# Designs tried in a protein design chat: miniprotein binders against Mucin-6 (MUC6). Part 47

Target 1, 185 residues: Mucin-6 (MUC6), of Homo sapiens (Human) (q6w4x9r395to579)
Amino acid sequence: GHCSLEGGSFVTTFDARPYRFHGTCTYILLQSPQLPEDGALMAVYDKSGVSHSETSLVAVVYLSRQDKIVISQDEVVTNNGEAKWLPYKTRNITVFRQTSTHLQMATSFGLELVVQLRPIFQAYVTVGPQFRGQTRGLCGNFNGDTTDDFTTSMGIAEGTASLFVDSWRAGNCPAALERETDPCS

## First folded at step 9 (miniprotein)

Design uc11 (from lc7 with A13S)
Fold by ESMFold2-Fast, scan of step 9:
Structure uc11 (fold): chain B 185 residues (1-185), chain A 112 residues (1-112)
Amino acid sequence: as target 1 above (185 residues)
Amino acid sequence: DIREEVKKLIEESRKLIEEAKKAGDLQAVRLLFQAVWTLIEALKTGDPEKISEALLKLSEALIEAAEKLGDPEAVEKLLEAQELLRKALEENNPELIKEAIKLIKEAAELLG
């Protein structure tokens, strides 16, 4: 399955449900029992320089018991706070420069992440068939049914993206400041 | 009723998640989200075995938090809860699940 974070504020879930949101927090993008060491993929959003997007993706984080791999729009890759030269390899993960504008994180456990650095920071998540029906987070549940793609962290299926996205916040967020931002002219 | 005690524990865990978010502790958030999700899914089934497995995951998340905070009392309660849950799975004894939930709640209150 394929999930994408594009154009600053757009997400397409593993079940191909598109939605848009604005936020300035770290969010759980993907959790699954198929990820080793209780791993999670997280997405960091902040105020945007992207046209027509109030906020945009600024970093992707893979977090497990052993690793905290951060790939940022500044083209810096760190693990556990230490800057790494590419290619960077661990036992099950390799981060490398695929092209002049793209980084890839390849894993042995059926997860692949491709990050576009320029002209807009974007992320593309690919998971193997073993993840079907076993994912949760902003990328949805990968069960072939789009009607429950907005399942919150409390297991409630929502009809709109806002409560769904808010439920997957992983980092502190200035919610009052976000509400003050005018999405119109 | 085990289901009602589990619901209360989910609410306590939600408070710990909010505190972990405020602290910027992404490791605690990762583990607590996993544990709470597993517990909610188990609760939907009503299966004591699945509930026990979910409670083991919650206790693992809370042990990590307790060790970081240097709270040996909370760690001891959680280790005892894990042993009770494993014994409950082996013996099919739901009373041990209730006893484990009580210990996990006490540990969560020490950490909150």
Scores: ipSAE 0.498, ipTM 0.750, lowest interface PAE 2.3, mean pLDDT 83

Design uc12 (from lc7 with K21R)
Fold by ESMFold2-Fast, scan of step 9:
Structure uc12 (fold): chain B 185 residues (1-185), chain A 112 residues (1-112)
Amino acid sequence: as target 1 above (185 residues)
Amino acid sequence: DIREEVKKLIEEARKLIEEARKAGDLQAVRLLFQAVWTLIEALKTGDPEKISEALLKLSEALIEAAEKLGDPEAVEKLLEAQELLRKALEENNPELIKEAIKLIKEAAELLG
């Protein structure tokens, strides 16, 4: 399954449901019992450019008991607050430069993250089939049904995009604003 | 009975999530979100074994918070609760689950 964070504020879930939000917070992107030691992938959003009404992805965080790997739009990779030169390897995770504009975090447990650094910071999350029906967070539940992709942190499937996103906040931040979808014509 | 007590623990955990958010403690947020989700899923099954496993996850999150805050009384209650939950799983004894829930609730109240 594939989940994408593109164009600053657009998200496409593992079940291919697109949505857009506007927020300045750290959000839980992916949690699953398939991630070792209660690991979680998180996305950091902040104000973009000179417009107060626009936000964009600025960092992706993989957090477990042992590791806090941060990949930021400034092309800095840290683990537990220490800057790391690439390629950076742990027991189960390797972060390396895939191309001049892309970094990749490969894991032994079926999670892969590709981050586009330029021209706009974007993230692409790939999970193996063992994650099917066992994911939660902004990337959805990966169960083949898009109608419940907005499952909140309290297990409520019928929330709006803004309520869904706000339920997955990991910080003390203002409520996310829904953005109007551009017409398809 | 057990389901009603677990719902009260979910409410206490939600308060602790809000405090962890205010503190900027991403580790606590990570563990508490996982524990709450596991409890919600366990309640849907009605299975005492799954509820016990979910309560162990909550106790793990609370022990980490208690250690960071330097609260040995909360840690002691949570370790006792974990032992009762392990025993409940081995003996298929729901009374031990209720006793563990009481200790977890007391620990959560000390932390919040």
Scores: ipSAE 0.576, ipTM 0.783, lowest interface PAE 1.9, mean pLDDT 83

Design uc13 (from lc7 with E41D)
Fold by ESMFold2-Fast, scan of step 9:
Structure uc13 (fold): chain B 185 residues (1-185), chain A 112 residues (1-112)
Amino acid sequence: as target 1 above (185 residues)
Amino acid sequence: DIREEVKKLIEEARKLIEEAKKAGDLQAVRLLFQAVWTLIDALKTGDPEKISEALLKLSEALIEAAEKLGDPEAVEKLLEAQELLRKALEENNPELIKEAIKLIKEAAELLG
């Protein structure tokens, strides 16, 4: 399955459900028992450089017991806080420059991440068929049914993206962005 | 009975997720999210084996948090709970699951 984080604030789940949100936090993008050592893929969103009311992807994090791999919009790759030159290889993960504008994180466990650095920072997540019905987070549950793609971290199917997204926050961050409005409106 | 006790543990784990977020402890956050989801998934099946496996995952997450906080009493309770859960799986004994839940709850309260 394929999940995309595009256009700053758009997400398309593994079941092809598109949605948009406003948020400035680290979010659980993907968790699965298929990931080794209870690994998780996380997405970091912050305010867009263009508009105070818009948010965009600024980093993707793969976190496991051994690794904290961060790929940021500044084209810096770190593991456990230390900058790494590409190609960077661990036992099960390789991060390399796929093209002049794209980095790839390839794994031995059925997860692939491609990050577009320019002109807009974007991420594309591919998982193998073993992940079907076994994913959780912003990318949805990969069960072939889009009606439950907004399943919160508590297992509740929501009708709105905002409650769904807020339930997957991994950081100590403010609630959803306040509406852009005048103080007297 | 077990179902209601597991729901209470999910609420305690939610509190600990919020504390881990405040501490900036992404390792604890990832483990606690995984454990909570595994518990929710197990409750859907009603399978005691899956519930026991999910409780083992929660105990692993709580041990990680307890060790970072330096709480040896919480660690001891969690290790005892894990032993009871493994025995419950071996013997198909639901009373051991209930005893393990009590210990996990006590450890979670020490950590919250």
Scores: ipSAE 0.454, ipTM 0.742, lowest interface PAE 2.6, mean pLDDT 83

Design uc14 (from lc7 with E41Q)
Fold by ESMFold2-Fast, scan of step 9:
Structure uc14 (fold): chain B 185 residues (1-185), chain A 112 residues (1-112)
Amino acid sequence: as target 1 above (185 residues)
Amino acid sequence: DIREEVKKLIEEARKLIEEAKKAGDLQAVRLLFQAVWTLIQALKTGDPEKISEALLKLSEALIEAAEKLGDPEAVEKLLEAQELLRKALEENNPELIKEAIKLIKEAAELLG
């Protein structure tokens, strides 16, 4: 399955449901029992700088018991707070430069992350068939049914993206908002 | 009975998630989200075995938090709860699940 974080604030779930949101936080992007040691992929969003109405992906984090791998829009890769030269290898994870504008995090457990650094920071998540029906977070539940793709962290299917996104906040941050018309903008 | 007690544990775990977010403890947030999700799914099935397995996951997340906070009483209660849950799975005994839930609830209250 494929999940994408594009155009600053646009997300397409594993079941191909598109949505957009306004948020300035670290969010659970993907959790699954298929990830070793209750691992999680997280997405960090911040204001894009052009308009207060816009937010953009600024970093992707893979967190497990042993590793906290951060790939940022500044093209810096860290693990447990220490900057790493590429290619960077651990027992189960390899981070390398796939092209001049793309980094890839390959794993032994069926997760692949490709990050576009330029012209805009974007992320693409690929999971193997073993993840089918076993994912949760901003990328959705990967069950083949788009009507429940906005399943919150409490297992409740919501009708709006904002409540869905807000339920997956992993930081102490303001509530997510759907894109709204700003009277001053 | 078990369903209502599990719902109360989910509420306590949600409070701990908010505390972990305030503390900036992404490891605790990660584990607690995992445990709460698993418990909610198990609750939907009504299956005592799946509920027991989910409670084991919650106890693992709470032990991680208790060890970091230096609360040996909470750790001890959680380890005892895990042993009761393992016995419940072996003996197919729902009364042991109820006893484990009480211990997990006491540990969660100690943690916040």
Scores: ipSAE 0.309, ipTM 0.672, lowest interface PAE 3.9, mean pLDDT 83

Design uc15 (from lc7 with E41W)
Fold by ESMFold2-Fast, scan of step 9:
Structure uc15 (fold): chain B 185 residues (1-185), chain A 112 residues (1-112)
Amino acid sequence: as target 1 above (185 residues)
Amino acid sequence: DIREEVKKLIEEARKLIEEAKKAGDLQAVRLLFQAVWTLIWALKTGDPEKISEALLKLSEALIEAAEKLGDPEAVEKLLEAQELLRKALEENNPELIKEAIKLIKEAAELLG
């Protein structure tokens, strides 16, 4: 399955459901029992352009017990806070320059991340078939049904992206969601 | 009764997630999100074995947080809870699950 973070503010889930959001936080992008030691992929968004209403992807983070790999829009790759020269290899993960404009993080456990550095910072997540129905986070649940792709961190399926995205915040950040009206009870 | 106690434990874990976010502890946030998710889905199954497995996962997340904070009392309670959960799985004994939940709740309250 394929999930993409493109155009600064657009996400397409593993089940091909597109959505957009505006936020300045670190969000859980992918969690799965198929990741070693319940690893997690996270996406960092911050303000972009001259308008405070525009936000863009600025970094992707892979977290496990052993590793905190950060790939930033500045083309810096760190693990556990230390800058690494490419290609960078661990037992199960290799980060390398795939093309002049793309970095790739390849793993032994069925996860692949490709980051486009120029002209726009974008990310592409690929997972093997063993992840089907076993994912959660901004990339959705990969179960072949788009109607529950907005499943929040509390296991509730939402019809809109705002509550879904806010539930996956991993940082101490303002909520990306504004409620305009309450329903009349 | 056990389902209601697990729901209370999910609420305590959610409070710890907020504290971990304030501390900038992405590792604790990662583990606690996974534990809460696992507990929510285990609770939906109603299966005591799945609930016990999920509680072990929560105890692992809490031990990592407790060790980082240097709280040996919380660590000791969580290790005791893990032993009870392993025995509960081996003996198919729900009373041990209730005892484990009590210890996990006490540890969570020490950490929050």
Scores: ipSAE 0.556, ipTM 0.785, lowest interface PAE 2.0, mean pLDDT 84

Design uc16 (from lc7 with K44E)
Fold by ESMFold2-Fast, scan of step 9:
Structure uc16 (fold): chain B 185 residues (1-185), chain A 112 residues (1-112)
Amino acid sequence: as target 1 above (185 residues)
Amino acid sequence: DIREEVKKLIEEARKLIEEAKKAGDLQAVRLLFQAVWTLIEALETGDPEKISEALLKLSEALIEAAEKLGDPEAVEKLLEAQELLRKALEENNPELIKEAIKLIKEAAELLG
């Protein structure tokens, strides 16, 4: 399955449900029992453009018991606060430059992250079939049904993206604002 | 009953998530979100074995928080709860699950 974080604030879930939001926080993007050591993928959003009140993806974080890998829009990769030269390898994770504009985090456990650095910071999450029906977070539950993709951190299916997004905040942040998606674009 | 006590424990864990967010403790947030979800899934099954497994996950999250805060009393209660949960699984004894929940709740109160 494929989940995308594009155009600053646009998300498409593993079940292909599109939505938008405005928020300045670290959000849980993906958690699953299929991730080793209770790992989690997180997305950091911050304000972009002073006059527009828009928000954009600024970093992606993979957090486990051993690792805190941060990939920033500034093209800096850190693990546990230390800057790393690419390619960077751990036992189960390799971060490397896939193209001049893309970084990839490859794992041994069925998770792959591709980050576009230029012209706009964007992220693409790929998970293997073992993750089906076993994901939670902003990327949805990967169960083949888009009607429950806005399942909150308390297991409640919401009709609006803003309540769903707010339930996955990992920081002490303001409430997110809902944005309408144009399905014909 | 066990289900009602687990629901109360989910509420306490949710409160600890908010405290972890205020502290900027992403490790605690990660573990507590995982534990809460596992407890919610276990309640849906109604299976005492699944509930015991989920409570072990919550106890792991709370032990990490307690060790970081340097609270040996909370750690001791959580380790005792883990032993009770392992025995509950071994003996098919739901009364041990109730005792473990009490200890986990006491530890959570010390931490939040």
Scores: ipSAE 0.611, ipTM 0.794, lowest interface PAE 1.6, mean pLDDT 84

Design uc17 (from lc7 with K44M)
Fold by ESMFold2-Fast, scan of step 9:
Structure uc17 (fold): chain B 185 residues (1-185), chain A 112 residues (1-112)
Amino acid sequence: as target 1 above (185 residues)
Amino acid sequence: DIREEVKKLIEEARKLIEEAKKAGDLQAVRLLFQAVWTLIEALMTGDPEKISEALLKLSEALIEAAEKLGDPEAVEKLLEAQELLRKALEENNPELIKEAIKLIKEAAELLG
């Protein structure tokens, strides 16, 4: 399955349900029992441009009990706070430059992440078939049914993106904005 | 160590998810997955209050499973664990969290 974070504010779930939000927080993209050592994939959003309503993806984080791999829009890759030269290899994870504008994180456990650095920071998540029906977070539940893709962290299927997105905040941050009320160019 | 006991509890819950899948109990699968993910999230923060809240959610999922399986001993242990967790949140007492984890683990083992 494929999940994408594009154009700074758009998300397409593993079941191909599109939605949009604006937020200034770290959000859980993917949690699954299939990820080793309590692993989770997270997305960091922050203010973009002059408007407080305009936000964009600024980093993607893979967090487990052993690793905190951060891939930032400024092309810095860190693990547990220490900057790493590419290619960077651990036992189960390799981060490398796929093209002049793309970095890839490949894993041995069926998760793959590709980040576009330029012109806009974007992320693409691929998971193997073993994840089917076993994912949670902003990328949805990967069960082949889009009607329950907005399942909150409390297990409730919502009809709107706002409550869904807010339930997957990794910290106490402001609520996400689905619509721009103070527009910026 | 609370973190080590929580990690063991996550593995027990994962086993129960596989059993629920085999039984075709999709509601149990959903509730257990939500509880496990909430617990993993809480564990990553290291916040005892969030760990207690996550354990309450896991106990709710396990009570649902225990009632369907007809295991009153597991239900009783889980209800006791919930009382200890709520008291731990009110009193900021980590010893009560440890005792609650023990009861939840015993209930999970009874169901597996």
Scores: ipSAE 0.000, ipTM 0.104, lowest interface PAE 20.0, mean pLDDT 74

Design uc18 (from lc7 with I40L)
Fold by ESMFold2-Fast, scan of step 9:
Structure uc18 (fold): chain B 185 residues (1-185), chain A 112 residues (1-112)
Amino acid sequence: as target 1 above (185 residues)
Amino acid sequence: DIREEVKKLIEEARKLIEEAKKAGDLQAVRLLFQAVWTLLEALKTGDPEKISEALLKLSEALIEAAEKLGDPEAVEKLLEAQELLRKALEENNPELIKEAIKLIKEAAELLG
């Protein structure tokens, strides 16, 4: 299945349900028992623009017991806080420059991430068939049914994207007052 | 009975998730979200074996948090809970699950 994070703030789930959200936090994009060592893919969003601020993707994080791989819009790749030159290889993960504008993170466990660096930072997540019905997070549950794609972190199917997205907030959020002065939605 | 006690543990885990979010501890958030999801899936089955396996996952997440915070009392309670859960799985004994839940709650309260 394929999930995309495009145009700064648009998401299309594995079951092809599109939605838009506004947020300036780190969010769980994908968790699954198919990921080794309780791994998770996370998306970092921050403010974009000067006036009428909307949010945009600024980094993607793969986090497990062993690895914290961060790919940022500044084309910096780190693992556990250390900058890495590409191609970068671990036991199960390789990060490399696919094209002049794209980086790819390939894994041995059925997850692939491609990030577009220019002209707009965007991410594309591909998972193998073993993930079907076994995913959760902003990319949805990959069960072939779009009606429950907004399943919150508490297992409740919501009608609105805002409650769904907020439930998958992982942290690094601005203070409440600052967030309120730059309304999102 | 067990179902309601597990729901209370999920609420305690949610409090710890909020604290981890505020601390910027993405590792703790990752593990706690995994544990909560596993518990929610186990509750759908109603299977004591699945619930016990999910409680082991929660205890693993809480042990990691307790070690980072330097709380040996919480670690000890969680290790005892894991032993009770392993025995519950071997003996098919739901009373051991209840005892493990009590210890996990006590540990979560020490950590929160």
Scores: ipSAE 0.598, ipTM 0.800, lowest interface PAE 1.8, mean pLDDT 84

Design uc19 (from lc7 with I40V)
Fold by ESMFold2-Fast, scan of step 9:
Structure uc19 (fold): chain B 185 residues (1-185), chain A 112 residues (1-112)
Amino acid sequence: as target 1 above (185 residues)
Amino acid sequence: DIREEVKKLIEEARKLIEEAKKAGDLQAVRLLFQAVWTLVEALKTGDPEKISEALLKLSEALIEAAEKLGDPEAVEKLLEAQELLRKALEENNPELIKEAIKLIKEAAELLG
């Protein structure tokens, strides 16, 4: 499955449901029992002068019991607060420069993250088939049904993105002005 | 009623999520979101084993929060709850689950 964070604040879920929001916070992007040691991907959004919206992705975080890997728009990679030279390798994770404008985080557990650094900071999440029906967060539940892609952190399926996105906030931030992108209109 | 007590624990955990957010404690937020989700899913199944596993995840998240807040009474209650849940799984004894829920609720109230 494939989830994308593009163009500042556009998200396409693993089930190909597109939506948009204007929040400035850290959000849970992906949690799954398939991730080791209760791991999670998080996405950090802040105000940007380069996006078409007032909100843009500024960092992606992989957080587990042992690791806090942060990849920022400033092209800095840290783990547990310490800057790392690339390629950076742990037991199960390797972060390396894939191209002059892209970094990749490859894992042994079926998760892959590709980050575009320039011209606009964007992220692409790929998960293996073992994650099907086993994901939650901004990338959706990966069950092949788009009608429940907006499942909140309390397990409630919403028809619009606003309560869904707000329910996955991981930071102390104000509620966002949410705008859902309707591909049919 | 185990289901009603678990629903109360979910609400206590939600309050602690908000406190963890204020503290900037992403580790606690990560664990508490996982615990709440696991509890919600376990309630849908009605399976005592899955409920016990979910309560163990919640107790682990609460221990992380309690240690950072320096609350040894909460930590003691949570460790006792974990032992009761382990015994409940080994002995197939739902009364031990009820005792564990009481201890987890008391610890959550100390932390919230």
Scores: ipSAE 0.612, ipTM 0.796, lowest interface PAE 1.6, mean pLDDT 83

Design uc2 (from lc7 with V36L)
Fold by ESMFold2-Fast, scan of step 9:
Structure uc2 (fold): chain B 185 residues (1-185), chain A 112 residues (1-112)
Amino acid sequence: as target 1 above (185 residues)
Amino acid sequence: DIREEVKKLIEEARKLIEEAKKAGDLQAVRLLFQALWTLIEALKTGDPEKISEALLKLSEALIEAAEKLGDPEAVEKLLEAQELLRKALEENNPELIKEAIKLIKEAAELLG
């Protein structure tokens, strides 16, 4: 299955449900029992400099018990806070430059990530068939049914993207709901 | 009633996720999201073995949070709960699951 994070703030789930949100936080993009050591992909969003986009992807993080691999829009790759030269290899993960504008993270466990660095930072997540019905996060549940693609972190299917997205916040950020008020004003 | 006690732990896990977010502890947040989901799925099955496995995952997440916060009493209770859960799985004894739940609840209260 394929999940995409494109155009600054658009997401298409593994079940091909498109949505858009306006959040500035770190979000759980993908969790699954198929990922070793309860691993997770996370996506970091911040305010966009593009006039027709409210927020944009600025980094993707793979976090497990052993690794914290961060791929940022600044073309820096770190693991556990240390900058790494490409290609960077661990036992199960290789990060390398696929083209002049794209990085790839390939894994031995059926997860692949391609990151477009320029002109707009974007990410493409591919998972093998073993992930069917066993994914959670912004990329949806990969069960072939789009009506429950907005399944929150509490296991509740929502009709709107806002509650779904906010349920997968991993950072200390305000909820990405419309009409949110600045707490200092 | 194990089912009702697990529901209470799910609510405590939700509160602890918010505390971990405030602390900037992405590792604890990751583990707590995984534990929360596993508990919700186990609760749907009603299977004591799956519930015990889910409680072990929650205890691991709570130990991560407790060690970083420097709460040795919470860590001690969680380690005891893990031992009871492992024995429950080996001996097929649901009373040990109830004892483990009480210890996890006490540890969660200390942390949030």
Scores: ipSAE 0.335, ipTM 0.693, lowest interface PAE 3.7, mean pLDDT 81

Design uc20 (from lc7 with R14L)
Fold by ESMFold2-Fast, scan of step 9:
Structure uc20 (fold): chain B 185 residues (1-185), chain A 112 residues (1-112)
Amino acid sequence: as target 1 above (185 residues)
Amino acid sequence: DIREEVKKLIEEALKLIEEAKKAGDLQAVRLLFQAVWTLIEALKTGDPEKISEALLKLSEALIEAAEKLGDPEAVEKLLEAQELLRKALEENNPELIKEAIKLIKEAAELLG
C-alpha cells in the first residue's frame, strides 16, 4: 500500500482516500504491530514559508525504542539527536540519497519512506502486504474500504478530516482545520 | 466488571497522553497511543488473553513514565501487575486479570 503527503497538507491514505487539513503539530502518521520495537512513523507540520495561512510538512520521524530518525526539510538526517552522513545504516534501516532531490529510508520490515527534498518537501510511504488491516494514523487503516479511513485514535470512524487529524496529535498543539477545495471549482 | 474497569484505564491513559504531549515526551506518547489502541481492539474481541496482552502494553508505558518521574511505588505496583498478567495467561485465570487492573489503576492515579 501507498500513502502520500504532498503539496503542503494534502494526504492520500493507503486506501486512496484524499484529504487535506490546516495544522501545526507532530502527528502519528503510521503505527502498526508489524513495526518492530513498538515503532511509529510521525509527520511534523508547521506554517508554510510561502503563506502563513497554509501549513506544510517540515520533517518525518521514525521513532522506536532504540532509534529516533528525523529527516527534515533542511536536508539534515539525525538519529537520537546526532547528525548523520549518508548513507546511514543500522541493523534494519538504511537512509540514503536516491536522487539529487530524494532521500530514501529502506527497512527490513516492509516499510519504505521516500522523501522529496526539492522543490517542495513531500513524503511517500510504502508498506508491504503484511500491513493490510493493521495500520493506524494519518495514512488510514489499510483495510480496502475508504468509508472508514478517518478512524480516530479511539477507533471511531469520523465524517470530517479535522477530527480525524486532531485525534492523532502527538504534540501540545492547536486543533487542526479541514481544508476544502475552492467553492467555485 | 472487567470491561468497565478497562474503560476507566483508557480514560486514565488518555489523561497521561495529554500530560506527555505537554512535556514533549514523544516516546511516552508513542507507547501510550499504542497501549490505548491495543486495549480498544482487545475490548472488541472480549478475549481475556488479548485483554491481558493489552494491559501488559499499558503497564510497560506506565513503568517508563514512573521511572522518569522517580515514583518507585508506582513502578512496584506495575511490576506486580505484569507478573499477575503473565500468570493469568499461563494458568488461564481471569481473577488475576482483575487484580492486575486494580494495581494498574492505583499506579495511574499516582502518576496523574
Scores: ipSAE 0.499, ipTM 0.761, lowest interface PAE 2.3, mean pLDDT 83

Design uc21 (from lc7 with R14M)
Fold by ESMFold2-Fast, scan of step 9:
Structure uc21 (fold): chain B 185 residues (1-185), chain A 112 residues (1-112)
Amino acid sequence: as target 1 above (185 residues)
Amino acid sequence: DIREEVKKLIEEAMKLIEEAKKAGDLQAVRLLFQAVWTLIEALKTGDPEKISEALLKLSEALIEAAEKLGDPEAVEKLLEAQELLRKALEENNPELIKEAIKLIKEAAELLG
């Protein structure tokens, strides 16, 4: 399945449900028992640099008991807070420059992350079939049914994106409710 | 009722998630979200084995928090709870799950 974080604040879930929100927080993007060592993908959103009227994706974080990888527009930072030259390899993860404008995080456990660095920071998450029905977070539950894609951190299926997104905040941040927009067609 | 006691533990874990967010502890937030999710899914099955496995995950997240906060009493309670849960799985004994839940709840309250 494929989940995308595009155009600053647009998200399309693994079951192809589109939505948009405005928020300044770190959010749980993907959790699954299929991720080793209690791994999770997180998405960091912040205000635009100049206008501050919009929010956009600024980093993607992979965090597990063994690995901490932060991918931002200007660098890749790992476990000790040290910026790394690419390719960066661990036993199960390789981060490398796929093109002049794209980084890829390849794994041995069925997760792929492609990050567009320029002109706009965007992320694309691909998971293998073993993740079907076993995902949680902003990317949805990957069960082939869009009606429950907005399942909150408490296991409640909501009809609106705002309650869904706010339930997945991983930081001490304001609720996105006041700036929620319609799902993009 | 084991299900009602687990629901109370989920409430305590949610309080700890809010405290971890305030502390900026993304590792603790990640582990606690995973533990809460696993407990919610286990409750849906009603399977004591799945509930025990979920409680082990919660205890792991809480041990990380307890060690970081320097609370040896909470660590001791959680290690004892893990041993009871492993015994419950080996002996298929739901009464040991109740004892483990009590210890995990006491540890969570010490940490909150």
Scores: ipSAE 0.296, ipTM 0.666, lowest interface PAE 4.1, mean pLDDT 79

